VHH binders against Uncharacterized protein C6orf62 (C6orf62). Designs and how they scored, part 3

Target 1, 229 residues: Uncharacterized protein C6orf62 (C6orf62), of Homo sapiens (Human) (q9gzu0)
Amino acid sequence: MGDPNSRKKQALNRLRAQLRKKKESLADQFDFKMYIAFVFKEKKKKSALFEVSEVIPVMTNNYEENILKGVRDSSYSLESSLELLQKDVVQLHAPRYQSMRRDVIGCTQEMDFILWPRNDIEKIVCLLFSRWKESDEPFRPVQAKFEFHHGDYEKQFLHVLSRKDKTGIVVNNPNQSVFLFIDRQHLQTPKNKATIFKLCSICLYLPQEQLTHWAVGTIEDHLRPYMPE

## First folded at step 8 (VHH)

Design t1 (from b09 with Y27F T50W)
Fold by ESMFold2, look of step 10:
Structure t1 (fold): chain B 229 residues (1-229), chain A 124 residues (1-124)
Amino acid sequence: as target 1 above (229 residues)
Amino acid sequence: QVQLQESGGGLVQAGGSLRLSCAASGFTFSSYYMGWYRQAPGKEREFVAWITSGGSTYYADSVKGRFTISRDNAKNTVYLQMNSLKPEDTAVYYCARGGDTAMYLPWEDYFDYWGQGTQVTVSS
């Protein structure tokens, strides 16, 4: 019924309102708990399990301008533009974490954070739990898998070694859900000089819509396979 | 006693292929990185290829796309398949075991045991 100019302007305004509405991050509506397990290749060796002290969510809504440009230039349909908003990523930063061993206060051993050179780790597993803020409900596991197998990050470390000019790096698993922030350190003794890659922090990338998709079970149920006891 | 024994070297024409083998003993082979290095007469030892305990590989730029490193943990053997050989590939090729301690980095110091070497000669 309206003229083509009016319908196009109205469609753009509706998209703008929807994008502004999504600027209020879904992640801001949740509390998080996160655990990090270093799973060893040797079956009898207990995982090294850590609890993240504070999970810091950051929105990476870097699609908004590109979506608006695409609609303006008629590169996207309105339906396709709505689907692209589902690709907004929440960064969940874990800058500090503490060992869950009863006889250790904090992570104080040098080897606990060395990722390379070593060959005893199978994978790093991150366990993420969430709940709505100001909810009485317990934390539930987010239905997403956060694993980084040793072979995958080792390849990236070996590439960094061959360049020699890198000191700090970030590496990611193949499906780009786990990012490791790595410090390249040089060990100096009278006899040897060597490079070590140590884990500084972890960041999880999670599509925003997955924050409301929970698996069954409690934190205890999901930690049990990794418990050091 | 760690032992590394290379084999498969020889004389080939340019454009030809060779497959080197390195039989390893005296350690838990599957737990160690393995590598190949080469040394031409009057030159310094040169990195050729690594393979990690998990099977990831890395190559020197001069051989990438022509050489392939692989391992067979059941046979305690590491291999170097060398294709499209050039006269500049002529060298003694050494198998090396990588240490898993930080004390042997950077990468040229990473390997703590070396084989006797096998001669590869590529003629024009």
Scores: ipSAE 0.000, ipTM 0.202, lowest interface PAE 12.5, mean pLDDT 73
Fold by OpenDDE, look of step 8:
Structure t1 (fold): chain B 229 residues (1-229), chain A 124 residues (1-124)
Amino acid sequence: as target 1 above (229 residues)
Amino acid sequence: QVQLQESGGGLVQAGGSLRLSCAASGFTFSSYYMGWYRQAPGKEREFVAWITSGGSTYYADSVKGRFTISRDNAKNTVYLQMNSLKPEDTAVYYCARGGDTAMYLPWEDYFDYWGQGTQVTVSS
């Protein structure tokens, strides 16, 4: 008899097979919550914390043609796309997010976040929580790390900056777990012309097998380091 | 107090070279974007080049391949090496500190401090 982990994996595989027959994905069996923290370089400055309005799970296999089209359009690399298509990965889309700051007027409104040009951000951290659908249990933290450091996405921004034809761009962290959908805008002031990159949406990549891998703690426990006072 | 002081400007013949320097003080230099702008007589101030805190660079199309922006964080100085100068490069060149920290910025300037400028004149 295999070790407990092996047995669990086998059970999950059986479940997935059953769901596939029903044209359902494992990800569809979960409710998700997601938070986005912009961590600043200045340690005294509290992180900007946002709650995602809705998390949308998408199976990569259903969007193979779109992914390949994106490669053809040079929106993302062929290598990363092939890896994604070969992996049993679920995409967790976060199309909109809202500020959790209660002291700010309009904090309940969806807002875009400027990522560039600015130097005060150290990294973007995404916190993902899930639970089985129709469960009365609390959301649990998914045991995965979703971080995107400033240096990594800045390099990609500057590379795209030289290309005039792209308004929407996609950048990813080195381990390909966090994808940022960016809108490039040109601002004209009487004093200056500037190009800015605004964060429009985020997509997390998670192996399906990790959907049932939870860490300990509550949402509040995990948000505490990023919570505004 | 934040201070930026440009130097290195002057008169040069077409095809010549100049190196501008901007000495910065009053802030953590290594944490900020730095940029060069220029303003010709009767024209609006225009972007020349940016350099990030990490050392990545961006140039206006008009100067790409001829100008090089660099920085020395130990000296709190940003430089603009200008090669193959043309008469149309004649302008007052300004050093600027960048790095807006706003979460949402519809119409603000991303550079908050400017030097007094240094005159560059390129003769034909």
Scores: ipSAE 0.048, ipTM 0.472, lowest interface PAE 3.9, mean pLDDT 83

Design t5 (from b09, 13 letters changed)
Fold by OpenDDE, look of step 10:
Structure t5 (fold): chain B 229 residues (1-229), chain A 124 residues (1-124)
Amino acid sequence: as target 1 above (229 residues)
Amino acid sequence: QVQLQESGGGLVQAGGSLRLSCAASGFTFSSYYMGWYRQAPGKEREFVAYITSGGSTYYADSVKGRFTISRDNAKNTVYLQMNSLKPEDTAVYYCARDSYTYDSGETLTYFDYWGQGTQVTVSS
């Protein structure tokens, strides 16, 4: 008989197998919380912190057609898509988010966030927390790093700018763990036109095996570096 | 403290040229996008051009082919070369640094540091 950890792993594997047969994912057995921090280059400037309204887990394998469609639409590279399809990856969708700034009137509303042509952002940081469904336990931080640096998404934005006809813009960080769904807006006046890229939603990619890998600390502990003083 | 100071404005005849300069201080200049805006009397402030930290440039349609934005990071200065000026270009021109204040809640105000402006007048 294996050690308790081995037994637990085996039980989880059995559960995964059962869920797969039902076209469900292990992620469906968890509740998620997600926060998005926009970290600014200015060290004195407090991060913009947002709470995701709802986190929607989706198994990548269940959306093969959508992924391939993304390739056709040049939202993803074929190579990246193939890699994703080969991996047992959970997609964690964050379609809406709201500001956590309570001291500012009007900051409680959901809003899109402009990512370009601004250059004051250093990086986007996503913090993911989870717990078993029907559990009375507190949310625990998922032991994964989700960061998207400005230089990485700017390069992609600039590329898209050269392709004015492109719709449905999705950009991803180098390690393909953070996907940004971008809305391109043309601010046009009779005399002027400017292009803006707004963040509409975020999707995190997490290997399914990491769903049960938690770090130490509370939500508050992990948010503290990004919270307004 | 972030400071922007425009210079180079003045009176010029239609078809003429001006070069505006904006001296920046109080921040790591090379790390930020810089832009130019203009405001004519009785009109809203409008975008003219911006330049990324990497040197990519973008222009309003109204000034494309006539204006050129550039930067010298060693001098912490952004420039606007204005050629083939038209009376419609008459405005106060403002230099701006890209920034977003979380407190503003405004989605389109990604430039929040401004100079005092320099007057450009193009006579017919």
Scores: ipSAE 0.017, ipTM 0.373, lowest interface PAE 5.6, mean pLDDT 81
Fold by ESMFold2, look of step 10:
Structure t5 (fold): chain B 229 residues (1-229), chain A 124 residues (1-124)
Amino acid sequence: as target 1 above (229 residues)
Amino acid sequence: QVQLQESGGGLVQAGGSLRLSCAASGFTFSSYYMGWYRQAPGKEREFVAYITSGGSTYYADSVKGRFTISRDNAKNTVYLQMNSLKPEDTAVYYCARDSYTYDSGETLTYFDYWGQGTQVTVSS
């Protein structure tokens, strides 16, 4: 009766029932902060760290419409998107993000991240923090691993190269927690014609009950590995 | 020993062209993003152009359409092709290496190495 995890689960279930009656999602009850780190293979090179400008949550009941809109706009691969329609999933879309570099803060220019062809990135790490909306509580790290290693997305890009009919694709890491929305572009240079894969946006996937499962530590504690020193 | 050495500056008439070069040594050039900045007399240093390791480019509005940044990873060199030059382009032009360096107080710069600069003077 006194089990803290059982009490928390019961409180969460009551909230879910109330939200369904009001036609609101669980994710609508949280504030989010998200950071994206591109970790380079060369240890002398600091990670490229970005703060997400707006985290856009999508619950299972809205997922179909957003995915079909993306496919209709020719932005995403339909094959990967359909797998998500049957799951009780909170989707956290990060369509816009800003460099944490001081000399580019306040600039209206879009930072460009080409993921392929290049060989200097080890992995993409997303750091997700949440709190109840309108609370005075600090943001806490969500207890989930959001990493996408270079080898895993490169394999999928190479597979797509054999398919001429796709302009945009969605690829996911093996644990299906990170989805990359990729635009395939053709670059013509004086020396060659080349295909590039450019990152458009990132979406994090997690079961909706994980929104209240927090790891220990502050934002500063969890950002520290991607900062100098 | 990280070094950035600019060259190609000089005196040019308005409407003319110059090509600046920045030779880099002492680091893995192909893995770094590079930029060009300029400082006119009595003014603060300002952004001109930026190129990623993957070759994507960004420009200040004042030079867009007239300047082109490029890189040659085999030669460890960044270029700035400047066309349709105007007297207001007169400045010392600096090459810079990008490094993401920050702390919680935001006291460190994002660029850790700068060249000595090369003077560009555009006469009317």
Scores: ipSAE 0.000, ipTM 0.125, lowest interface PAE 17.1, mean pLDDT 72

## First folded at step 10 (VHH; from t1 with S53D G54S Y104E)

Design u6
Fold by OpenDDE, look of step 12:
Structure u6 (fold): chain B 229 residues (1-229), chain A 124 residues (1-124)
Amino acid sequence: as target 1 above (229 residues)
Amino acid sequence: QVQLQESGGGLVQAGGSLRLSCAASGFTFSSYYMGWYRQAPGKEREFVAWITDSGSTYYADSVKGRFTISRDNAKNTVYLQMNSLKPEDTAVYYCARGGDTAMELPWEDYFDYWGQGTQVTVSS
């Protein structure tokens, strides 16, 4: 009689196989919550925390062309991209997010976040929570780390700056777990032109096998380090 | 108090080279973007180059391939190596510190402290 963990794994594999036949994602069996924290270099400065309005799970196969386009544009390595395409990875899209700051009028609206030029951000942290659909259970933290350090996306921004023909760009962290969809905007002033990069949306990549891997703690426990006072 | 002091300017013949230095004090140098601007007589101040805290660089098209910005964090100094100088490069060159935050700002607005400048004259 196999280890309880082995049985669970087998059950999950069966479920996955069934879903594949239906062209459905295991991720469709879950409800998701996601938060985005912009962590600043200055430790005294509280993080900017956002709640994702809706998390949209998508199978990787649907974005194969986009991934390959990224490779062509030298945004991603071919090798890493091929690996991702071969893996059963679920994409968790965060197209809209709202500030959790209640003290600022208007922060309840969907807003784009300016990522560049600025040097005050240390990293972007995404916190993902999930539960089985139709469950009354609380959301649990998904046991995965989603971080994107400033230095890593800045390098990619600088590379894109040399290419004038691209307005929408996608950048990813080194481990390819966090993808940022960026809008490049040119600001015309009477004196000069400036280029800025705004964050439009985020997509997390999670292996399907990790969908049932939860950490301990509540949403509040995990948000506490990033919550405004 | 934040201080920036430029040096290394002077008179040079066309095709020559100069190296500008900017000594910084009064802040954690390694944590800030640094940049160079220039202003020619009768013209507006224009961007030349900037370097990030991580060492990434960006150049104006007019100086790309000729100028190199670098930094030495141990010495709190940013440099501008200028090669293949042209008469059009004649200007007062200013060192600048990047601000803590930039939101929808032109480049000159992002930089919050400036040096007094050093004169560079390129003769034909």
Scores: ipSAE 0.015, ipTM 0.331, lowest interface PAE 7.0, mean pLDDT 81
Fold by ESMFold2, look of step 10:
Structure u6 (fold): chain B 229 residues (1-229), chain A 124 residues (1-124)
Amino acid sequence: as target 1 above (229 residues)
Amino acid sequence: QVQLQESGGGLVQAGGSLRLSCAASGFTFSSYYMGWYRQAPGKEREFVAWITDSGSTYYADSVKGRFTISRDNAKNTVYLQMNSLKPEDTAVYYCARGGDTAMELPWEDYFDYWGQGTQVTVSS
């Protein structure tokens, strides 16, 4: 007897009310999977593909609390508040990742990846998937692009290299959706001294509303272009 | 056998100019970043300039606007044009190969390809 439009609106209202009551973020209601591909410039070179061990979501804003207070004070409507909740940014941290290359002995080790000095990488691609927590639904790809082209991060590294006394480096792609956490290391051998930049971890930034905007296809469909043959 | 041979160093008066050359052999020159480092007596080797395989250039702050790095892939040669030289530019200048798009090398081997150096001395 339930009206389909009324049932969907009631479910959304219940979810929003529960989140406001608990002060719990929408991102906490999702499971995530993330993969990192280092795409090489050479057409026939296989991508270096990694699976993130644990995706850690962190809310960057306490907008839910502020929005609820604003609704109670009649500062803005419930519909406007629902829209604002979807615009909150979520940080998705990827502190550990494992190689998916099966033809390499010991490929299950966590590792830092050297990003500079080298010129064989075209771009870093992050593939993000989500589903409602505790569901047995398959993961679906989040409809967002997470790419960081080599030229964009190299320019930032070279600016850092030209200055002294820099420790710990964070760089971002032009649309500020991918953040690389970089360790600057100073290497000395009997023959030379050199600086290298190692990737420590990656963080993705996306509006919270994108967690429910899924592209078509499965994990396998979206990984195929980066998989080893 | 990778070889890097610097030339063009010498003695020059302050405000003068020099052009350094580095002839490269034993590898696919056009696939690699090339660069210049320098080392003054009693100091550590410091970055001067890099040029990427695509021609983008990068400079240390101390040399920006005075030095220009360039490359000629047909001659397997990288250049450093040094203008408005100062006594503080006095150093041994080293050509270096960076970036390896064609070979799987350990990172330690990647950093071991340096020339023997050419002396630049800038007098007051």
Scores: ipSAE 0.000, ipTM 0.246, lowest interface PAE 11.5, mean pLDDT 73

## First folded at step 12 (VHH)

Design v3 (from u6 with A102V M103T)
Fold by ESMFold2, look of step 13:
Structure v3 (fold): chain B 229 residues (1-229), chain A 124 residues (1-124)
Amino acid sequence: as target 1 above (229 residues)
Amino acid sequence: QVQLQESGGGLVQAGGSLRLSCAASGFTFSSYYMGWYRQAPGKEREFVAWITDSGSTYYADSVKGRFTISRDNAKNTVYLQMNSLKPEDTAVYYCARGGDTVTELPWEDYFDYWGQGTQVTVSS
């Protein structure tokens, strides 16, 4: 023994064993804060920044019930659900958010952001912060990157346009850390009828071992690049 | 005011070809994705082809290899070359604008502009 990292890892493993015995998840021991920034391609344009009102953690050991609910609610396919069952991850669901714009009174709302047809978005960035539950310490940024570039989800949207039997789809970024739950709608305007893909929810996949790894800086430090005026 | 005007439709025998054109005005054409949709009577409007602002193309499986989308940014025009036409290609074809780059209110209603349509009828 004697290695500080080895002792920390051993303590975490014992905690995991206790949680498994009680059917509790490691994620239940943390508070989370999450922000979503839609970053525009135009460099001088401020991001559209939202605070997630409720981050809903789901651990692998609770995934059966939530996966079946998601399939029943048409949130994702059976094939993608089986893939989720085999991963040792924490799922952090973000169905509702509020705008951080100064000039708009923010109300908690279901996520409702049009992603297509448009090409002014560079990427979606999710900023995840955590702390031990019931701690006086400030939230710290989780040491992980959650980005979904426009080109990566656009190509998936274009492929599904010919699928008549789908109104809801789930797409993921290349490293499978961000999942977008998308609703396909026909929007009527005074001028035209349009087909749109609208973001309904975001889910972050965080490897279980990352729950105790934090990057440096405060929430304000990490939000500053995206903060609206 | 955004305007999209399709032309080039008509009656064609199976196996024939048509070239559709869409003249665009009222916006910065080169900054937008452009595409074609079609709608047969009693059916939902369906995707046919898209071309991005950079010239990349994507096609519905039902038309891949037979149809070609292209754009001419100098003329603000999108084309759809339709070869090996089949009776099932019979529809009203709509030119569509995608990818709005100017909105700062992404949670507001967002929509796609398209034209009045041009009829394509493929006879046995």
Scores: ipSAE 0.011, ipTM 0.325, lowest interface PAE 9.6, mean pLDDT 74
Fold by OpenDDE, look of step 13:
Structure v3 (fold): chain B 229 residues (1-229), chain A 124 residues (1-124)
Amino acid sequence: as target 1 above (229 residues)
Amino acid sequence: QVQLQESGGGLVQAGGSLRLSCAASGFTFSSYYMGWYRQAPGKEREFVAWITDSGSTYYADSVKGRFTISRDNAKNTVYLQMNSLKPEDTAVYYCARGGDTVTELPWEDYFDYWGQGTQVTVSS
């Protein structure tokens, strides 16, 4: 009989297989917390940290049309998209998020974040935490990297700008772990007319096998680098 | 103090070429988006081209294939190569720096600095 770790792994694999047959997600067995940090290029500028109001796990690719639209717009390759759609992954949706700067009046509300035009953002970082449902255990950090560098989404934005009729924009990072849902707006400024790309929601893609891959540390430990002093 | 100074404008015949330069000072040039706008008499200022800090470029449809924006970070300069010029390209051309953007509404202008402009005149 294999070592205890091997047995656990086998048990998990059996569970996954059963859930797949039922068209259910292993993610349904977990509670999730998610945070979004906007890291700025200027070192003196503290990150903007947001807490996701609700994390919604989805097994089915409800955004397949948007993904394929991105392919049509040459935002990413068809091959990569097809591969993603075939993977046993869970989508973790973050439709709403709030600023963690509770010391500032109004920061407790849902926040919109403008991603373009601006040049001060270095990257977007998403931190995912989970625990088994009905467990008294603390949330643990999921050992997955969810980062989106400014260069990657800016290239996609510039490409989309050439198509004025485009709505419901989706951009993704190179490894297709983070999808940003973007609202395109045209605003009149005192100096000119501007196109604005506003972040509406985020979706993380995580292989189901990684749902039980936890790092060490608490939520606070992992948020500390992004928290205001 | 942030300064933007355009040069290279002038009179040119239709079909001709000009190269505009914008010398920047007073900030870390390599960290900022740079762009060109133009304003013709009696018209609103319009976008021409942008270049990001990473070197990605975007052009107005009216100048695509004819104009090229580039930058030299070592010289703190952004350029606009204008080929196949048309009379409708006649305008004052302005260099602009892309600034920070607010995280919530109300919206504030993200163009924080502009040059004085350089006149480009294309004759028929």
Scores: ipSAE 0.017, ipTM 0.400, lowest interface PAE 5.5, mean pLDDT 81

